# VH-VL binders against Uncharacterized protein YLR179C, part 11

Target 1, 201 residues: Uncharacterized protein YLR179C, of Saccharomyces cerevisiae (q06252)
Amino acid sequence: MSSAIVAKLNKEDIIKDTVKDLAFEILGELSVSYVDSDDIKLGNPMPMEATQAAPTIKFTPFDKSQLSAEDKLALLMTDPDAPSRTEHKWSEVCHYIITDIPVEYGPGGDIAISGKGVVRNNYIGPGPPKNSGYHRYVFFLCKQPKGADSSTFTKVENIISWGYGTPGAGAYDYIKENNLQLVGANYYMVENTTVDFNYDM

## First folded at step 24 (VH-VL)

Design w1
Fold by OpenDDE, fold request of step 25:
Structure w1 (fold): chain C 201 residues (1-201), chain A 120 residues (1-120), chain B 106 residues (1-106)
Amino acid sequence: as target 1 above (201 residues)
Amino acid sequence: QVQLVQSGAEVKKPGSSVKVSCKASGYTFTSYYMHWVRQAPGQGLEWIGAINPDSGNTAYNQKFKGRATITADKSTSTAYMELSSLRSEDTAVYYCAKDFYGLERGFDYWGQGTLVTVSS
Amino acid sequence: QIQLTQSPSSLSASVGDRVTITCSASESVRYMYWYQQKPGKAPKAWIYYAYNRASGVPSRFSGSGSGTDYTLTISSLQPEDFATYYCQQYHRYPLTFGGGTKVEIK
């Protein structure tokens, strides 16, 4: 299961464009679902209008022994395709950060991510530039260091390149400098197909 | 680096027309709406309209009642705003402004502004 | 159109002061945008999506709010912060701006 997820991420160049040479082990399945839409399944296309509200996210470990009740998790959402898949001058764009998510197993054996922890960066729905093709919107679930004080974590105050000021910067830097351990991932694709000026006039 | 460079100041008579240009660089011109905003002396900001440079589709503030025409030339990455039937009240600094990345976005870059003075 | 009302229209403050500017919309909007403008200059992007600072914007600036009410706060006013600030909505056309808030030195 983990190998399949990693293979898919690699095939879509997500690893290359985000976490790069970071060592990680996928410990479970990160489920992401939007209201009245299909579940996210490693690269399926989603309508832009269906992704504007924060999704419901859960994590199901392959082995529950890998995460203890004392562990805390962090969720990251990023767009490496800013402004496009072939031009990353504004990559990555930060779309969501939650920290201090408790490891609490539900009846189904999953850990609730959404609605838990501390939202550091509020959810921003996909909004890729017109004619920029499909953008990858990637979710990363990370394990926080034991005893870590989340108040010392990097504050992403500018969503462009996560405030690092370097094109391509984002998840990798955040994970590394905060000593996070990447343990889950998912992603979907969005293309801007909106009608021009479709707001009420 | 994103840059929006506008044409120079204009002095016009009432009833005439003015066409201001905005040359864009440093980004894909056709991927973002280009907006036009004006500011009368000592006043606030007023949205005139916008264009999708790729499709040529436009949106306008109805306040101008068809007096404003926004166009774009993809080959030169230049947007234009023409205002006809000029009145003294049209005296203002006119700005072009680029849409920011994302939906429900504001403007991340502005031109330096073009003063248009309408007087007899 | 959506009317945006800023309060106050102007204020006088001293360096180090906490400054709060509000923007009220005639109807609920999807976030708010803020711009800083100095005399004789074009507006500059300042806050995106109600709470995200634009590039180069100091940490003493913060944005908050939802629905119809939004706020721009300067925790400790600095000399370079004296300017006019505008809110703007991108919820519905025509796009509209607040009337502006001029922050002057006391």
Scores: ipSAE 0.624, ipTM 0.864, lowest interface PAE 0.8, mean pLDDT 94
Fold by ESMFold2, fold request of step 25:
Structure w1 (fold): chain C 201 residues (1-201), chain A 120 residues (1-120), chain B 106 residues (1-106)
Amino acid sequence: as target 1 above (201 residues)
Amino acid sequence: QVQLVQSGAEVKKPGSSVKVSCKASGYTFTSYYMHWVRQAPGQGLEWIGAINPDSGNTAYNQKFKGRATITADKSTSTAYMELSSLRSEDTAVYYCAKDFYGLERGFDYWGQGTLVTVSS
Amino acid sequence: QIQLTQSPSSLSASVGDRVTITCSASESVRYMYWYQQKPGKAPKAWIYYAYNRASGVPSRFSGSGSGTDYTLTISSLQPEDFATYYCQQYHRYPLTFGGGTKVEIK
């Protein structure tokens, strides 16, 4: 189960580009869905227009015993491909941060991620430049350190390079600096094919 | 480093035309819309229109449709705005501005402005 | 067309005061943008995506709001903050700006 997710992430360089040398173990399936669209299936293309409102996000652990009721989760969303897959001068762009998400199971065995916790950075929908090709939009779910005071977590006050001031800085640096443990991931791809000057069709 | 450098100030008579240039550098010119905004002395900001430099497609504030013509030259990374049938109320500073990153994008860089004075 | 109503049109405040500028849109917009303009200069990007400071913008500036109602706050006004501040929507063409708020230090 986890091996298939990791294999897909490796195939599209998600591990190399955004996880790097962080130790991690995928503990479940991170589900991302938008209104009137299929669930995100590890790297599928999405129409830019469909991704502008915040998605519904859920997590289904492979084994519930790997998360305790005292754990808190954090959700991160990043674009490592700014302004493009081959040019990184604005990478990574921070698109969403939620912290303090409780481990609470709904009737379907999922943990609700969206709509829970504390939003640290409001959702910003994908906005790749025209003629920049597909950008990866990567979601990471992390466990917070036991007993951590999340008010001390890094404040991301500039979405470009997550405010670290170094091209290529982003989710890796945030996870490392705040001692987060990566436990889930998903991503999709968007390119800008919108009609000029009539974006809201 | 992104720069937008505009042509110099102009003095024009009523009924004539003016063409202002905006040379862009430090980014991929064809990946972002270029906008034109004006500001009459002591007044607020007014959007004139925009161009997609890649396609040549334009949009105009209806107030200026028929008088404003926005063009771009990809080979020189230069956008132009021409305003015809000038009137004294067209006296203003004219700015070019580049889109910010993302859909529903603000402007991240502005040109230095070009003063156009329409005087009899 | 989306009309933006900025309030107040001008204000005068002391160094150290908290200053709040409001921008009300005639219909819901997803984000609001703010620009600072000093006399004789071009506008500068100040706040984007409603909440995010542009590079070099001091941490005393913050944006907030959603839907139709947005604010720009200066937590502790400084002499260099004398300027006119404009809100702008990019939700629907034609793009529109608020009328501006001129901030003066007493």
Scores: ipSAE 0.513, ipTM 0.808, lowest interface PAE 1.7, mean pLDDT 89
Fold by OpenDDE, fold request of step 25:
Structure w1 (fold): chain C 201 residues (1-201), chain A 120 residues (1-120), chain B 106 residues (1-106)
Amino acid sequence: as target 1 above (201 residues)
Amino acid sequence: QVQLVQSGAEVKKPGSSVKVSCKASGYTFTSYYMHWVRQAPGQGLEWIGAINPDSGNTAYNQKFKGRATITADKSTSTAYMELSSLRSEDTAVYYCAKDFYGLERGFDYWGQGTLVTVSS
Amino acid sequence: QIQLTQSPSSLSASVGDRVTITCSASESVRYMYWYQQKPGKAPKAWIYYAYNRASGVPSRFSGSGSGTDYTLTISSLQPEDFATYYCQQYHRYPLTFGGGTKVEIK
């Protein structure tokens, strides 16, 4: 299952465009769902209006022994397709960051991500430019270093290129410089199909 | 580099019309709304309206009661704002402004402004 | 339309001072934006999505808030910060701006 997820990410050029040569191991399934919508399944298209509120996210490890109660997790959401898949001068765009998510297993064996931890960057729903085609909106779940103080993590105060000032910069740099370990991923696709001048979604 | 270059200052008589242009470059013109905002001397900012340059659809501040007409020419990447039945209160600097980066929320770039003076 | 009320309309401060500008909306807004304007110049994007700094905006600037109440803060005022700041809502049409807050040298 891990290899299947990685294969899908590679097929969609997500690894190439985000975490690049970063070493990682997928340790479980990252479930993402929006209200009144289908579950996110590694690249399914979603209507823009359905993705404007923060989703419900959970993580189910393949092996519970890989994540202990002592571990903390961080969730990242990024858009590498700004302003489009073919033009990345504003990539990546940061859409969500949560840190210090506790590893607490529910009765079903999953770890609740939503509603847990410390929100570092508030959720921003997809907003791709009109006529820019589909954008990949990618979720990364990371394991934080043991004993790490997340308050010292990089502060993303400019969502364009995550504030790094380099087109294409974002998740890779954040993960690397904060010594995070990528352990989960999911993504969906959105294009701008909104009615003109109707933003009350 | 994104640039919005507006036409030059205008002096108009009451009752006449003025048409200001805004030439865009450095981005896909048809992918972002173009807004028009004005600022009377010593006053704040007021939104006039906007256009989707691709579809030609527009939205207006009803305060102008149909006096404002916003258009766009895709072939030249130029947006226009025409204001008719001019009155002295229309004296202001008029700005075009582009929707924000890839999020289409807020304005990330502004034209340099066009002063329109309405006087007898 | 959504009315945005900025407070104060103007203030005088010294270099190094902490400056706080508020923007209150007549109803809850999803997105609030801030612009900086120097005399004789066009406004510049400053804060977007309430708390994100635009490119080139110094770290001494911060934005916060939600619902109807938003704040722009300058932790330590610098000479180049003397300007007029405007909030703007992009929640629904017509788009509207606050009345502006002029930050002047004391």
Scores: ipSAE 0.521, ipTM 0.833, lowest interface PAE 1.1, mean pLDDT 94
Fold by ESMFold2, fold request of step 25:
Structure w1 (fold): chain C 201 residues (1-201), chain A 120 residues (1-120), chain B 106 residues (1-106)
Amino acid sequence: as target 1 above (201 residues)
Amino acid sequence: QVQLVQSGAEVKKPGSSVKVSCKASGYTFTSYYMHWVRQAPGQGLEWIGAINPDSGNTAYNQKFKGRATITADKSTSTAYMELSSLRSEDTAVYYCAKDFYGLERGFDYWGQGTLVTVSS
Amino acid sequence: QIQLTQSPSSLSASVGDRVTITCSASESVRYMYWYQQKPGKAPKAWIYYAYNRASGVPSRFSGSGSGTDYTLTISSLQPEDFATYYCQQYHRYPLTFGGGTKVEIK
């Protein structure tokens, strides 16, 4: 199933725009779900209201032997389309970082991602500007280097350009600097359709 | 670079009206709400209301409803706040502020402020 | 209407001191925002989404908290940090601010 995931990511320019030349191998299915909504199905549109609280995130490896019990995982969430798909002045916007997620299987054979590990950057729900069209909200699951001291990982102190100070910088730079190995991905799309001054979360 | 440039200071009599302008540049004016906030001398910040510059829809702090009118002109990227039936307690610096990113957004840029003095 | 209570209303501290400012909301809010205002100047964005520093804000500033209780911390106070700091909620209209905390350098 990895070839279908990679084909969809490539067709929608996720690989071109956010992964670049990183070596990667999709090792499983990254599931993202919000309350009262169907699971994210690789690139589907989502209503902005439904994405404001942190989602439930799980990972189901295609083959459990590809992860060991001593591996630690990191979850990244990014918006490469800030302020829009055609203008990148504020891209990428960092929306979530969790590190030190243990490889521990639940009854269904999946690994709980959300609610585990150490939250480095709190979840910030999608908030695309009005009239900016759909933004892609991309989740990456990575394997951390063996024995890494996560306290030395890059601190993302500004969500704009992940704090690198260069428009377009983001998940790619974080993955590369911290020697993370990309093993899972998913994304959805949100546009701002909220009613003025009447949105309640 | 994002800039919000406000009109100059005004001195007004009680019972009159004032209209403060805020010209925006450096971003897509219609993509973000514009807010108005005031600060009486030596006091804190008080939200007056906001406008969606694209739709023209507004929201007001109930304290100012009926006296404050917020408008926007898309063609000039300019927002306005008019306050009527002025009283001496309306003496304050009036700020415009652009909301930022996200549904629960802070303000990322503020205008320089416009002092409105209400005195007989 | 969500009421924000800042504490203290003012403080004096020495250069190098650790300073903590609190903001308590009358009900749970998802995020808190902070602004710095120097005398005679407009407020500036300082901390957004509770913990994220605005561009150009020195690393000695940090924000934290959740629910009803939020803090702004200055790890090593500097002379240029003399200002009034305001918290703000954007959870429900009308938007409201805390009363401000004036920081003075001894």
Scores: ipSAE 0.381, ipTM 0.756, lowest interface PAE 2.5, mean pLDDT 89

Design w1
Fold by OpenDDE, fold request of step 25:
Structure w1 (fold): chain C 201 residues (1-201), chain A 120 residues (1-120), chain B 106 residues (1-106)
Amino acid sequence: as target 1 above (201 residues)
Amino acid sequence: QVQLVQSGAEVKKPGSSVKVSCKASGYTFTSYYMHWVRQAPGQGLEWIGAINPDSGNTAYNQKFKGRATITADKSTSTAYMELSSLRSEDTAVYYCAKDFYGLERGFDYWGQGTLVTVSS
Amino acid sequence: QIQLTQSPSSLSASVGDRVTITCSASESVRYMYWYQQKPGKAPKAWIYYAYNRASGVPSRFSGSGSGTDYTLTISSLQPEDFATYYCQQYHRYPLTFGGGTKVEIK
C-alpha cells in the first residue's frame, strides 16, 4: 500500500515538484472527501465547485504502533501548478495548514484530521486560472517532532511559494525547516471549467 | 514581470464616447479576467465590469446601464473599455486590473490609470 | 450588491502607532481583499484571501477576519504606510469596494 501511494505520487511528478529528495515513509492512508463527492483517490479529477469548502480528512495507519497518542500531526495542502503545470512562477501555493493534530483513534481505527488541531492557514479551495489545465492539489500529512512547539513553526503569511520567495518553494522547505516527517499523502486534480462569472449577479 | 499599460488621458464632451485600452504583458492574457475600475476625483473605487479575454464573455455593473462595453484582443493582449453617453460624472481615472491567482479572487496588478475628463 | 463599510474613513496616526482598519460587509463574503493606494498612483494589491500579504508587503501588515468582518492591521506604522486602503469583495457581482480609509500623518 505504501509503495502504491509513492508510485502514484512519482508518476504524477508530485515528489519531484514538492517534497523532492526528502526522506519519508508512508505510514497509512490519508482519506480526503468533499461533501456530495466521492473520496479522493490519488489523482482523480474533481469539479472545482465541489472543492470550495474544507474537506473531511482522516488518516488510517497501516500499523497503529507507528503513531502513539503522544504524537502530533500536521496537515499541509499545496498546489505546485501555479499558475500552471508548465509555468511555476507562483509555485507552490499554500492552501491549508493544520498543526497539533492529536493522534486519537476512532472506532474504525482512523485518526480524525479535520476539526482537530490548530488551523494555521485557513482552507483555500482550488481556483486554477482558466486555460491553465489541470492542477494537482496535494495533501501531505506529517508527524511533528516530539515535544515540538508548533507556535514556532514557520508562519506562511504569503501563500505564493509559501512565502519563501522562490518559485517551486513550499512543502519541502516547510517540512524540512520544521523537522516534520512526511507520513501520508493524497491528491486530486482540478481544471477550471466553470462558467464565466459564475457568482451571483 | 506582469505589466498593464493603459492609453493616455482623454478629454471628452458630454454625450460622446471614450475608449480606453490596456495592454497586458508578462502573463498568459487569456487565463485571467481583466477588470475595469474607475475612481472619480477624491472618491473611492468603483467596479465597471470584466471580461474573459479568451471567450470574450463579459460581466458589467448594472449601474452603467449598458453604457460600458468591454472587449479584448487576444492577438495583441489588449483589453478595451468603451464608455458611451459620457456625463460630467464620468470624469475619473479608469484602471484595468488583472485577476490574481485563483480566478475571481482579487486583483494582483493594475494599470497606471487613464484620466478621462468630461467637460462641455 | 454587497456593501462594504470601512472604518474609519480616515485617521491620523504617528510613526510607530498600531493602526487597525475594519471592513464590514452587508453579507458574508468568502474572502476579503485589500489594496493600498497613494496619491496619484494606482492601487496596489496588499492583502489577498483576507490574511495573505502580497509580494513586497512588509510583515507589519496583517489581515484577519471572516464572514462579514475583516481587519487590516499595521503593527507599527512607518512613513511609507501613509496611504489610503481599500477593502474589496469578490464574493458576488457586482464587485464592490469599501469607501477607503485614509491613513494620515498626525
Scores: ipSAE 0.440, ipTM 0.800, lowest interface PAE 1.3, mean pLDDT 93
Fold by ESMFold2, look of step 24:
Structure w1 (fold): chain C 201 residues (1-201), chain A 120 residues (1-120), chain B 106 residues (1-106)
Amino acid sequence: as target 1 above (201 residues)
Amino acid sequence: QVQLVQSGAEVKKPGSSVKVSCKASGYTFTSYYMHWVRQAPGQGLEWIGAINPDSGNTAYNQKFKGRATITADKSTSTAYMELSSLRSEDTAVYYCAKDFYGLERGFDYWGQGTLVTVSS
Amino acid sequence: QIQLTQSPSSLSASVGDRVTITCSASESVRYMYWYQQKPGKAPKAWIYYAYNRASGVPSRFSGSGSGTDYTLTISSLQPEDFATYYCQQYHRYPLTFGGGTKVEIK
């Protein structure tokens, strides 16, 4: 199951564009669900309106022995395609950061990601520009370093380029400088199909 | 790199009309709404309306409906706001402002403003 | 329409002071936006999505709040921070602004 996830991510350039040279090990399935919409699959299109409230996020390890009760997890959400797939001057856009997520299993054998841990950056729903085509919205789940003080993790104070000030900087840079270990990934695609203004005024 | 350059100051008589231009550069003009906001001397900010430059669809603050006309020219990346039946209380600086990207977006760039003075 | 009430309408403060500006909405909004305006200049984007600083905004500025109650805080006021600050909602048309808070040197 790990190889199928990696193969799809590679075929859609997620690895090339966002993972780059990070060592990584997919340890399970990262599921993302929105109210009244299809569950995301690797790379499916989603209606923009359906993604505006924070999703339910869960992680199901392939093998529970690969995570210990002392581990803490971090969730990252990024758009590498701002303003478009071919222009990156606002990339990457930071959409969500949760840290200090405990490894605690629910009755279905999954770890609740959303609603746990410490929200460092509040969820901001996908908002690709009109006429910019589909944007990839990528979720990464990481293990935090054992014993790390998460208060020292990079503070992302501007969503554009994750505040690094360099077009194209984002999740890769955050993972690398905070010594996070990538263990799960998923993504979907959104293009802007919204109706203008919505109200008589 | 994004820049919004507005036309120069105008002095108008009551009952006349004014048309302010806003030329955009440094981004894809048709991908973002353009808004118009005014500010009377010593006063706060008041939203007039907006346009989708791609579709030509507009929205107006009801206060200005029937007097304000917002248009856009895709070929020149220029938005326009025309205000008719001018009154002394329409004396203000008029700004164009670009939407930030996203749903429920703020404004990331503003034009320099155009002073419109309405006096008899 | 959604009314935004800023408090205070003006304040006087010294360099180094902590300054807090509030913005109350007449109904719940998903996000709040803040702009800084200096005399004779256009407003500048300052805080977007309630919490995020625009490019070039110093780290002493922070946004907070949710629902109907939002705050802009300057942790240690500097001489260049004397300006008028406006909140804005983009939850429902017509878009509306708060009345502004003028921050003056004491």
Scores: ipSAE 0.497, ipTM 0.805, lowest interface PAE 1.7, mean pLDDT 89

